# VHH binders against q9vpf9, part 44

Target 1, 373 residues: q9vpf9
Amino acid sequence: MSMSIDSNKLLLRKGDMKLDNYPTCAVEALTRLETLIASRNKQNMVMQIISEFIFLERTPKDGDVRKSQALPISQMNLFQEFQLIIALIEYFSRPGRDATRNAIFLSLFGSHLTPQRSKLLSRLISTAVSGSVAPLLSSAGTWMQQVGCKTPLSLEVAQNIVSDFISYSRKTPEQLKQLPMVGPHFAANFMVAVADLYLNEQRSPTLNPPPDALLDTITEWMMENPTLCQASQQPLVLPAGAIAMPFTTPLAGLLRWVVLAPLVSNRSAYSNLHLSLLRALQQLVSSGESTALPSQDLMQIVKSLQSYCARLAESKTDPQADAAYQKCMERFAQAVQIALSSNCITNQIQLLCLLESLPPHKLMKIVIEAHKK
Below, E stands for the ipSAE of ESMFold2; O stands for the ipSAE of OpenDDE; V2 stands for 0.75 times the mean of E and O plus 0.25 times the DockQ between their complexes.

## First folded at step 18 (VHH; framework vhh_nb_b201)

Design e24 (at its last look DockQ between E and O 0.01; V2 from the best seeds 0.00; counts 0 for: pae O 4.3 > 2, placed apart)
Fold by ESMFold2, look of step 18:
Structure e24 (fold): chain B 373 residues (1-373), chain A 122 residues (1-122)
Amino acid sequence: as target 1 above (373 residues)
Amino acid sequence: QVQLQESGGGLVQAGGSLRLSCAASGFTFSHYAMGWYRQAPGKEREFVAVIISSGSTYYADSVKGRFTISRDNAKNTVYLQMNSLKPEDTAVYYCAASPDLEWFLYGEFDYWGQGTQVTVSS
């Protein structure tokens, strides 16, 4: 008796799944997915099992003549959402291989989610932060890196953490304060996302500072965890054959915060954050092909400063006499000097030329001249 | 039916530039990872670059800094801008496509174009 590849696919088909009370069928589906992924099964089977048994979605299809492909309809009620969150916490907490957990998380929460799945993801991650569920947070960090920390999905997760732990909390919970210790990859990727949300003219017409409690939390993280901005640079644990997408450093976005902050705030926490970022930059060793600070991100800071100086010109104010501008440039010059000495900037010559276009600053001029050939 | 059509190949002098295009149809382009591979005669096909649906990119070490992958979701097209070309870049270049999940899990592409020849003379 011989068995073909089609016979093996028949034995592994979705129809072998047993329907039980929710969430029991979701737990069974998760274990089935491990086998399908390990066997390198077709993605559409994996997606069908996830949709039908985990997220309780149905295709809105009537048996009529012409085939149409309508969006899945979620049938999950709020109690089932809670049951699923608990089941996922339990699943990710059991002993197992990191590569398997990461593959399951990526399969559940890929690069494109329905609004209901995205909302459930945010609730799941907030629950994992509250419970200090390290394996789940590790998988969430891997997910953020693979899909991109600045994508709408990742930004939504970051916004919900700020809402849950900063905006609606009177005092920052200890679990959030300890996040860098429990889930350092996730904390680093969260910092990339949240840094993009504030003091960023690409995201908002005005320079909106972060909430004070968020700033204080990030500053404490950086002071207490000197290698945190490097946590996402560690190799990802992925299934054999998978490709790790490149990391994104939180350094660039946080430098934008500290450099632009004098335009909107006088809080001393930015000075502490600035010092921790300078120390992190000094510790980097980099080649010309690798960098922690892409020049494009630094050029965005220059653009924001140029816009501010244009507004000063409308008010007939000399930028060299403006205290806020001088403080911005002092911080920027210090960061650029260290980053150039550590070889942490791509396309250095283009950046230096652009920096020369800003109204003069004593330290920045010295930095520019020291690094021109 | 999924279709991938490469164009823009040809003969260029070393140090020159060339831009490859790949027009895609038959799938939701904005949800797919798009990639470029190349194969020189007598060698295995090798990875060149990928751009996932989010716009994040990854490059082989041999082409970093010289090649740029990009996509235009409105035109269902992926591009490979090749600068500072070397004779070692001579190969047939293939466009490839797969859903992001299959790229994340397996590092593989489901769909392949017919290829376009790029020749870099010394």
Scores: ipSAE 0.495, ipTM 0.802, lowest interface PAE 2.7, mean pLDDT 84
Fold by OpenDDE, look of step 18:
Structure e24 (fold): chain B 373 residues (1-373), chain A 122 residues (1-122)
Amino acid sequence: as target 1 above (373 residues)
Amino acid sequence: QVQLQESGGGLVQAGGSLRLSCAASGFTFSHYAMGWYRQAPGKEREFVAVIISSGSTYYADSVKGRFTISRDNAKNTVYLQMNSLKPEDTAVYYCAASPDLEWFLYGEFDYWGQGTQVTVSS
């Protein structure tokens, strides 16, 4: 019996997927990806399906070898983009395996995104935040870790969230306030990214503070949940054979904020954040995890302080008499003390040596001496 | 070592018939879906026919009613009887093997032959 390939039951051949029915074809494609994603040997097919049926990208016809390096151009209009966002939200809200969901998300938004996909990703995540879509945010958190929290893509996502929820809003929306509860992993990784955007001399020669509303939001998150920074340490749920990228905690970046803040701001929120960070560091001691604070990140703080002291010297100002420097060092010394005591800093000796290069501060000196042995 | 060896290709006049064979070795033939793809010059590779382990067959619309796929598990061979050939059927025909029909239909194969040329003259 020649079973007529009932078009409905036969797995959508690439040729059978009708582009004419968007976003239905995208949803169908996603469903198909569930089975394909489990096979390592099918990665090219996965990427082709995604490109053609989800993002409606046209691959340059083989004829122009020179243009083969051209990024596929999506033919999606704004309405289709919106439809896709809704479809993705719905899809990720369906019951399913976390590993599969995360794999699909990573396949959709890999490390090499087109500008259009990147924008769509940002919109998708913002929509997920607004709608408190926990499964999607979980996948986004996983994605951010896999691609890197401080990469341009992650920073773009973070910047868009800041723009959508902080810059254009008089009040921080409740949905953003609830983000740590809805998507703790994403919230933690978001904090890593957003921390990297501000008070960072590697990005800007000037120390740019975060918006007040953002600072307040982060401070509130940290105060309410001191273990939030540990959410980034959760094991990733990935398909078999996938390599998990190392986690990054927001502790170092936020510490940079509070330590360098006295140079640019006198807001009390930084003091509260500092206190919360100290508490978070204390809690890490109990977890036994030794890699929460990379020494390199702390060294960056030292370099910023060195630069500031050099400027003081140019102005013939004694760092001992500079109230801002003293406050920076006080906050820094307190955090370093806790971190060293908890053995959560890598390459401690190098850090200590670098700290000794700074103009002397009473508390810091005590800390250094206590741990130089 | 896994091998798929196609044979039976050649030149035939329009309306004629040709029978392709693919001899398989190096894997459990009876557990695999066996099938044929073809690629014409300047065109993409396209699905022609597949026979799954259960014996069910599927055909491309373009060849339905004209082509018949069969298999002999004792000989580890899959056949493609091509009747009423048309110039449009001119292509290199490839034998393919997959443990899964779905993968086969998506052009994902565990094993792939070298191909045999079929030319249909007008």
Scores: ipSAE 0.026, ipTM 0.379, lowest interface PAE 4.3, mean pLDDT 87
ESMFold2 (binder alone), look of step 18: mean pLDDT 90; pTM 0.909

Design e25 (at its last look DockQ between E and O 0.63; V2 from the best seeds 0.69)
Fold by ESMFold2, look of step 18:
Structure e25 (fold): chain B 373 residues (1-373), chain A 122 residues (1-122)
Amino acid sequence: as target 1 above (373 residues)
Amino acid sequence: QVQLQESGGGLVQAGGSLRLSCAASGFTFSHYAMGWYRQAPGKEREFVAVIISSGSTYYADSVKGRFTISRDNAKNTVYLQMNSLKPEDTAVYYCAASPDMQWLLYGEFDYWGQGTQVTVSS
């Protein structure tokens, strides 16, 4: 039989209580999640609570959605999104267990998010940067390492920081300049992500340089924070049994910037950044750190130089007479020399073969011959 | 109804190579972490490799550099390329699967295949 008017009021009260109870129900859900994660409950159940009470999502239809590509639909308005951001800032700012805080962050923002959750995450992180909220930034850094700094979601976060603090700001805010001091692990992982966005032919058909203000900011970070590239190497604080996924060094992506920059820019900031990167690389070699530069990242630099030299050949320009190419190769040879001398490169033989394919350069030839067998 | 079916095991000489495959169904493959474990006679099951949905990988020290895990989301299949095989690699190899966060938070898998035997002769 049809529901009475009282039953219909109860259904409206449930909906109204959900709205009236927001963001309180999200705060209560966060506390409940701590208990569920500590007891190692299955993530499907945890995700249901997060979807319903924190992000206010509804399944698109009844029935079997196990194989479905259908994603939950957010029912949050802009005000509720702001309320949630405030509640999360407050939650992550209060004293608490580091492993629990990181587990909650990972559960909220995992490796795949709806577009609505992704935008909320980006706003949350930008808010944390503006407020210098160190504990939240520490959790965000852990999250980036665990899901991958170069994933679409991590790149979206990095792009939104660039938008918020570089593109849409009249000058670089002090809070962004201080980021390495407030959240060094997050700053290092941000550098990995943002380095992937620029001067990277895997992302764009052309070598698009970073905005000048971003380049200046990264250069100042590296000059003023000599151990920043090591910040991702600190042990992660994770729940018992969790495995730290491999960190990605910012060195490789930033090296690509400084090596390829002469092809598109004459800014002197790249020379300062290059010196800082060589110092950072030397420090890793001196500490006995191995495998600091994956050969795949270095091989991408070679591919971009090969493409440039092919264009020079079409215009009948000798690469040895091309000032930009010579500057690229000088910077590249200096970095490779340090890395090869202590076996700081994976798959060294494959890299040497590719380096030999480039038009000759005096220093690079010396480096190759010193390590050729 | 989750199903994981391993294939590609067999007998191989030391120094040789094998490629294991695991066909998966009953879940959204592109959102799951996939892994390989192995169990030698009289020993506990040990972790070999994992690939999470982003493509990030992690390997046990004993196989690092010799084994490569990969995935093909179009075929719902995870692979384990095993090179430079040693007699101590002899084991039943199990495919495993879970949502990414189950692995990332706990280092655990929810679902397991029946296993495929890999034997490396001297």
Scores: ipSAE 0.593, ipTM 0.839, lowest interface PAE 2.0, mean pLDDT 84
Fold by OpenDDE, look of step 18:
Structure e25 (fold): chain B 373 residues (1-373), chain A 122 residues (1-122)
Amino acid sequence: as target 1 above (373 residues)
Amino acid sequence: QVQLQESGGGLVQAGGSLRLSCAASGFTFSHYAMGWYRQAPGKEREFVAVIISSGSTYYADSVKGRFTISRDNAKNTVYLQMNSLKPEDTAVYYCAASPDMQWLLYGEFDYWGQGTQVTVSS
């Protein structure tokens, strides 16, 4: 019996699901979504239910929610938002199929979010981190991969975590330290996002280093678990027929950090992180698996170094005499050597050509010559 | 009414490049995943590339490194830059669209263009 969208809405309204009984109606809606999501032809209904009963958004009565140009306005107050977060935490903590859970999470927080939903998502994830809610974090990790770890939404989530756990805390909370154990996939994808936020000239003309506490936390994660970067490569649990979007490893972004760090910081944590990255790269080589380092990301590092050398030239400083440049190149050459030896880099020839454009460094020269066949 | 109109197809020599465009109307473009499919003579339609609203992309293995999908939300247009074309790339190329959720959950598109012919000569 193809219950019409209207019938399903009516059932949700006629039932104890009064909009005035929040968050009960949201929980009931979530339960109903489990069944509806299994049907490929009920997406409009799913979106309507989510909008109306979960996020309390007012949508125009007449029309396809999918085609609506107007962003729905939520009528949720702060208390209701809090109630929803708690309800969602509880819901995701319930026993269930991972595919269903991930599908529901994706349905709630798709690739296009209202500002209110985006804020709620960030709060939800922060709460999940604080409470070590593994199933929710798993879904969040899946979500980040599907929508993209370097997209504005993912970066917002990452920034909020940094704000909540690093910026406002004198010490990194234990819950964040345990994140790799509780939610390794999310932790890895978080690292991708957070790595993109700092020491990135594509985002800022100035190389902004990460907060010290963040650097220390990530360094500790990498030191304790060299395979953490591989967690992003885990197969996604999605509904049947779904296509998994490509994974991104934290390796390239973190490599950018350690390579460019000498230009802005002398903290020993970067050296430790570098060592951990080299170990991680070595492990990837041994596993025989996929291209861990996109050439494009490495080329970005080269461009940053080129820019720096151009500035040196303007100041009539020889890059060979510049200690910072030398240290950058040393770290870079070590990583590139390992990556090239393991065939983990895509488009190696282009990268090698670009590397040759840099002022000469003894170790880098050796690396280039060894692989330039 | 949803409309997808492909353009930019034609004849090109092996090793050459083409850029396909698909102009979209009738829906909120910025909320949709846009994709390209192709169908060679006597073969089934196959997936080529997708770009979701967030800008994340996915490519078929056969076109990885050669093709680039992009979008301009201001123009309601999705593009497929095809480089290093091979005779095997000869096909009718179809633009496709769906809400992001439809793609992310089911890997399916709801709307299709009429297609544009791409012929790669040896």
Scores: ipSAE 0.829, ipTM 0.928, lowest interface PAE 0.6, mean pLDDT 91
ESMFold2 (binder alone), look of step 18: mean pLDDT 89; pTM 0.894

## First folded at step 19 (VHH; framework vhh_nb_b201)

Design f21 (at its last look DockQ between E and O 0.69; V2 from the best seeds 0.00; counts 0 for: SAP .706 > .668)
Fold by ESMFold2, look of step 19:
Structure f21 (fold): chain B 373 residues (1-373), chain A 122 residues (1-122)
Amino acid sequence: as target 1 above (373 residues)
Amino acid sequence: QVQLQESGGGLVQAGGSLRLSCAASGFTFSHYSMGWYRQAPGKEREFVAVIISVGSTYYADSVKGRFTISRDNAKNTVYLQMNSLKPEDTAVYYCAASPDLQWLLYGEFDYWGQGTQVTVSS
């Protein structure tokens, strides 16, 4: 490039804004972004190129309804949206460096997104799941870790997958069943996100169970893919100098499902999932820097059980006589015992003291006494 | 015209707590990653914590479990809650900001505050 920064912007805008250049201008912009990302000093230009040539957005003008929100306005028609999705699938499918694909994916989707970009992201990922597009799903997995699996952006993607493949599908597609084999890192991060959406009183006033088909799918994934919960522990392939954001294991959220499920469901799938989680806990290698079950996540389970026991007290029911509570505590005690044996719990003494706050349970009492010393 | 103004520094006893604030202006705060760095005398500037625009956080090992970064997008302010302070936490603490992509792609910040002194006595 022999032209000035302003001349480069002008050349891109003059040629690329013609309607007959789409999606060609987006493909050319993607290639250009690889160079600009390497420069490190072009982030405002990167954002402008993405907005103007990939998503076909304009800055709101005086008199626009949305000017007070400072949101870009999409000028894409529905056919151009489809063309972009196909172009992105093709771009991510071509041979290339993982770090480059991940940098591009993060550039497109790693910040606050307009509603249109969020819709396109959801459609793109659903298309990649349906097409078993492994390189794109690998970049999406890296993306979920970097933006955080439990943030609104990731939760929206997880909700979209549930909608597309579970809620609005009469049968679970084979491509969703195969997701752990095609994109294990993305599948693990999806499990973290979707586990946060259900049986979680921090997200909803009540304990809402997952849809049956989702539960069955997750259970089958865990039974058939014994190392799936470890998929996010592998080092990320990122641009030079980038820092990997912390990974999150799906074990804690799924444990919450199986421990709390007796309060709202009698589905036998939770027993199978529980067994798979116990096996995963036994297999997990722990270090001081990697923790599968932080005590704070387990505190959330305790709080939900305390709330349930308070309701039992209002109805004059002894927790020891309540079959649901007893089943919750049996599962919880089994998981805690195995996690302690596998060194998967941080701050064990604080956790054990908190567990004593629950109405007594025979197995849990044994576990607490065995590990207090 | 980016401005970052730290506050809340001072002298505190070992084991004590302190909360730093950084008021930000001149950019769309909700689209920026915010971070804290510190620099002890004679040492290089050291990463402490970051919070990206969507809320995910990352901490240096030396402060994990003791420090908490948070943000209030309505007030354009980032905070660092510092608990269980040690003498080795003594440093000038700098607020930092960049578009999310600068952090996500390079682990770097474009803009820096003037710094606030934190001194932890034994």
Scores: ipSAE 0.598, ipTM 0.845, lowest interface PAE 1.8, mean pLDDT 85
Fold by OpenDDE, look of step 19:
Structure f21 (fold): chain B 373 residues (1-373), chain A 122 residues (1-122)
Amino acid sequence: as target 1 above (373 residues)
Amino acid sequence: QVQLQESGGGLVQAGGSLRLSCAASGFTFSHYSMGWYRQAPGKEREFVAVIISVGSTYYADSVKGRFTISRDNAKNTVYLQMNSLKPEDTAVYYCAASPDLQWLLYGEFDYWGQGTQVTVSS
C-alpha cells in the first residue's frame, strides 16, 4: 500500500518529464494533470506543466507563473500544433471523469490566452465539430459558460466556426447541422455567442445581419429541437467546490435577431425562427424554469427600435405607417406576451416602462396593459 | 507583496446606496478574478460577487439585482455598487483576489483584504 503512494509521488515530479518526443510528452503531461488538478494547492505546477510540455512555452524557472505579467511565447510550429490538436482530440475521447476532463480543458485554455493558444483553441473546437467529438464539445461548452459566452474568447470561437463551416463552405456541412445532437450544451452556448455577433448595435453601429446559411442553420436547429435553448441550463460538471458561472440562454439574442430583422431583411427564415422561439418560450413556461430572458437584453432591443424611430422622425415618416417597425413590434409583442406570462423576464416593470416609450403598437399596448396591473 | 485595500464603507439608511472600492497591488490585476465577501457579526463569511478577468460576473442570490460588481484594470481597482441596501446587508465587506483558474476550478480566492464596515440602519 505504501509503494503505490510513492509511485504516485514520483509521477508528480516535473523533473521526470522529458521534452524529447512531441506530442508524446504532451499526452503524458495531460495524464499527469489528471492527478494534479484534484489538488487545489498545485495550480502553479499544473500551469507550468501545461506551458512547458503541452504548449512548449518558455516558462520562468523560478516563481509563480500565475503572477507573471508577460505572456509566454510558444515555440510550437504548425506541425506541432496539428499534432497537439490530434492528441487532444484523442485524449478527450478517452473514458474518464467529466469533472476531470472539464477541469483539464479549463486549465489548458483558461480565460487568458496567448494568441497562439486562442488560435489553437478555435482550431481544436472546429476539428471537434467536424469530427463530432462529443466529449470535447462538452468540455468546450463548459468552458464557454465558465468564461462567458459573450466574452471576446467565446466570440472568437464562434466566429471561427462561422468562418470554417459557413463562410468557406458552399454548403453547410452535415457535421454542423448535427451539432445540437452531438453537443447540445456547446451548441446552445455557441448560439449565445453567435447571436451576439449579429444585429447588435453594441457591436456595430449598423445592424449587420447574419450570413444566410448561418441563419438557416440556426433556424433549422430551433425548429427541430425547441428545447435546445434549455441545454444551456444543464448543470456543469466541475471539481468539488467549484462554482458554476451563470448560464446564458440564446433566447434573448435570437429574439433580437427576429425582432430587428424587418429593418434589414425580408427573408422568411426569420419568421420561422420567430415561430420556433415562441414555441421555445412556451415550453419554458411549462417547465417552471426561471429567468430565460434577461431584461437587459430586451432593453437593448427597445433601444434599437428607439433609434430607428428617431431616424423615421428625421425623415418625417410616421412609425404607424412604417411596415418594418410594425412588423418588429408585432414579433416583439408576441414574445414579450409569452415571456411575461411565464415570469421568465427579470425586472419586468422596467421593461414595461421602456416599452411604453416606443411609438404605440396595438398588440404591444394590449400586452403592456395586461401586465402593468 | 499582494495588497488589497477596501474603501467606501460607512453608515447608510435602508434603501440607500454605497459604492465600495478595492485597490489591488502586487500582482497582474488584469489576469485575476476579483470578488467580494461579507461577514456579519456572529455569522460565517459569505460570498457576495465575483468578476473574472474577462468581465463575466456572478452574484449571490441575496444581492442579485441590487449589487453590481465592476472593475477598472487601468486603476487596478474593483468596485461593488450596492443599491437598495437592507439592514441584512450590514457586515464587514472583504475584497478577494485569485487567478481566474483558481476561482473557475475551485471557487476559492487566494488573497484577502482587511475589510470595510458597512452598516445599514433601519
Scores: ipSAE 0.844, ipTM 0.935, lowest interface PAE 0.6, mean pLDDT 91
ESMFold2 (binder alone), look of step 19: mean pLDDT 88; pTM 0.895

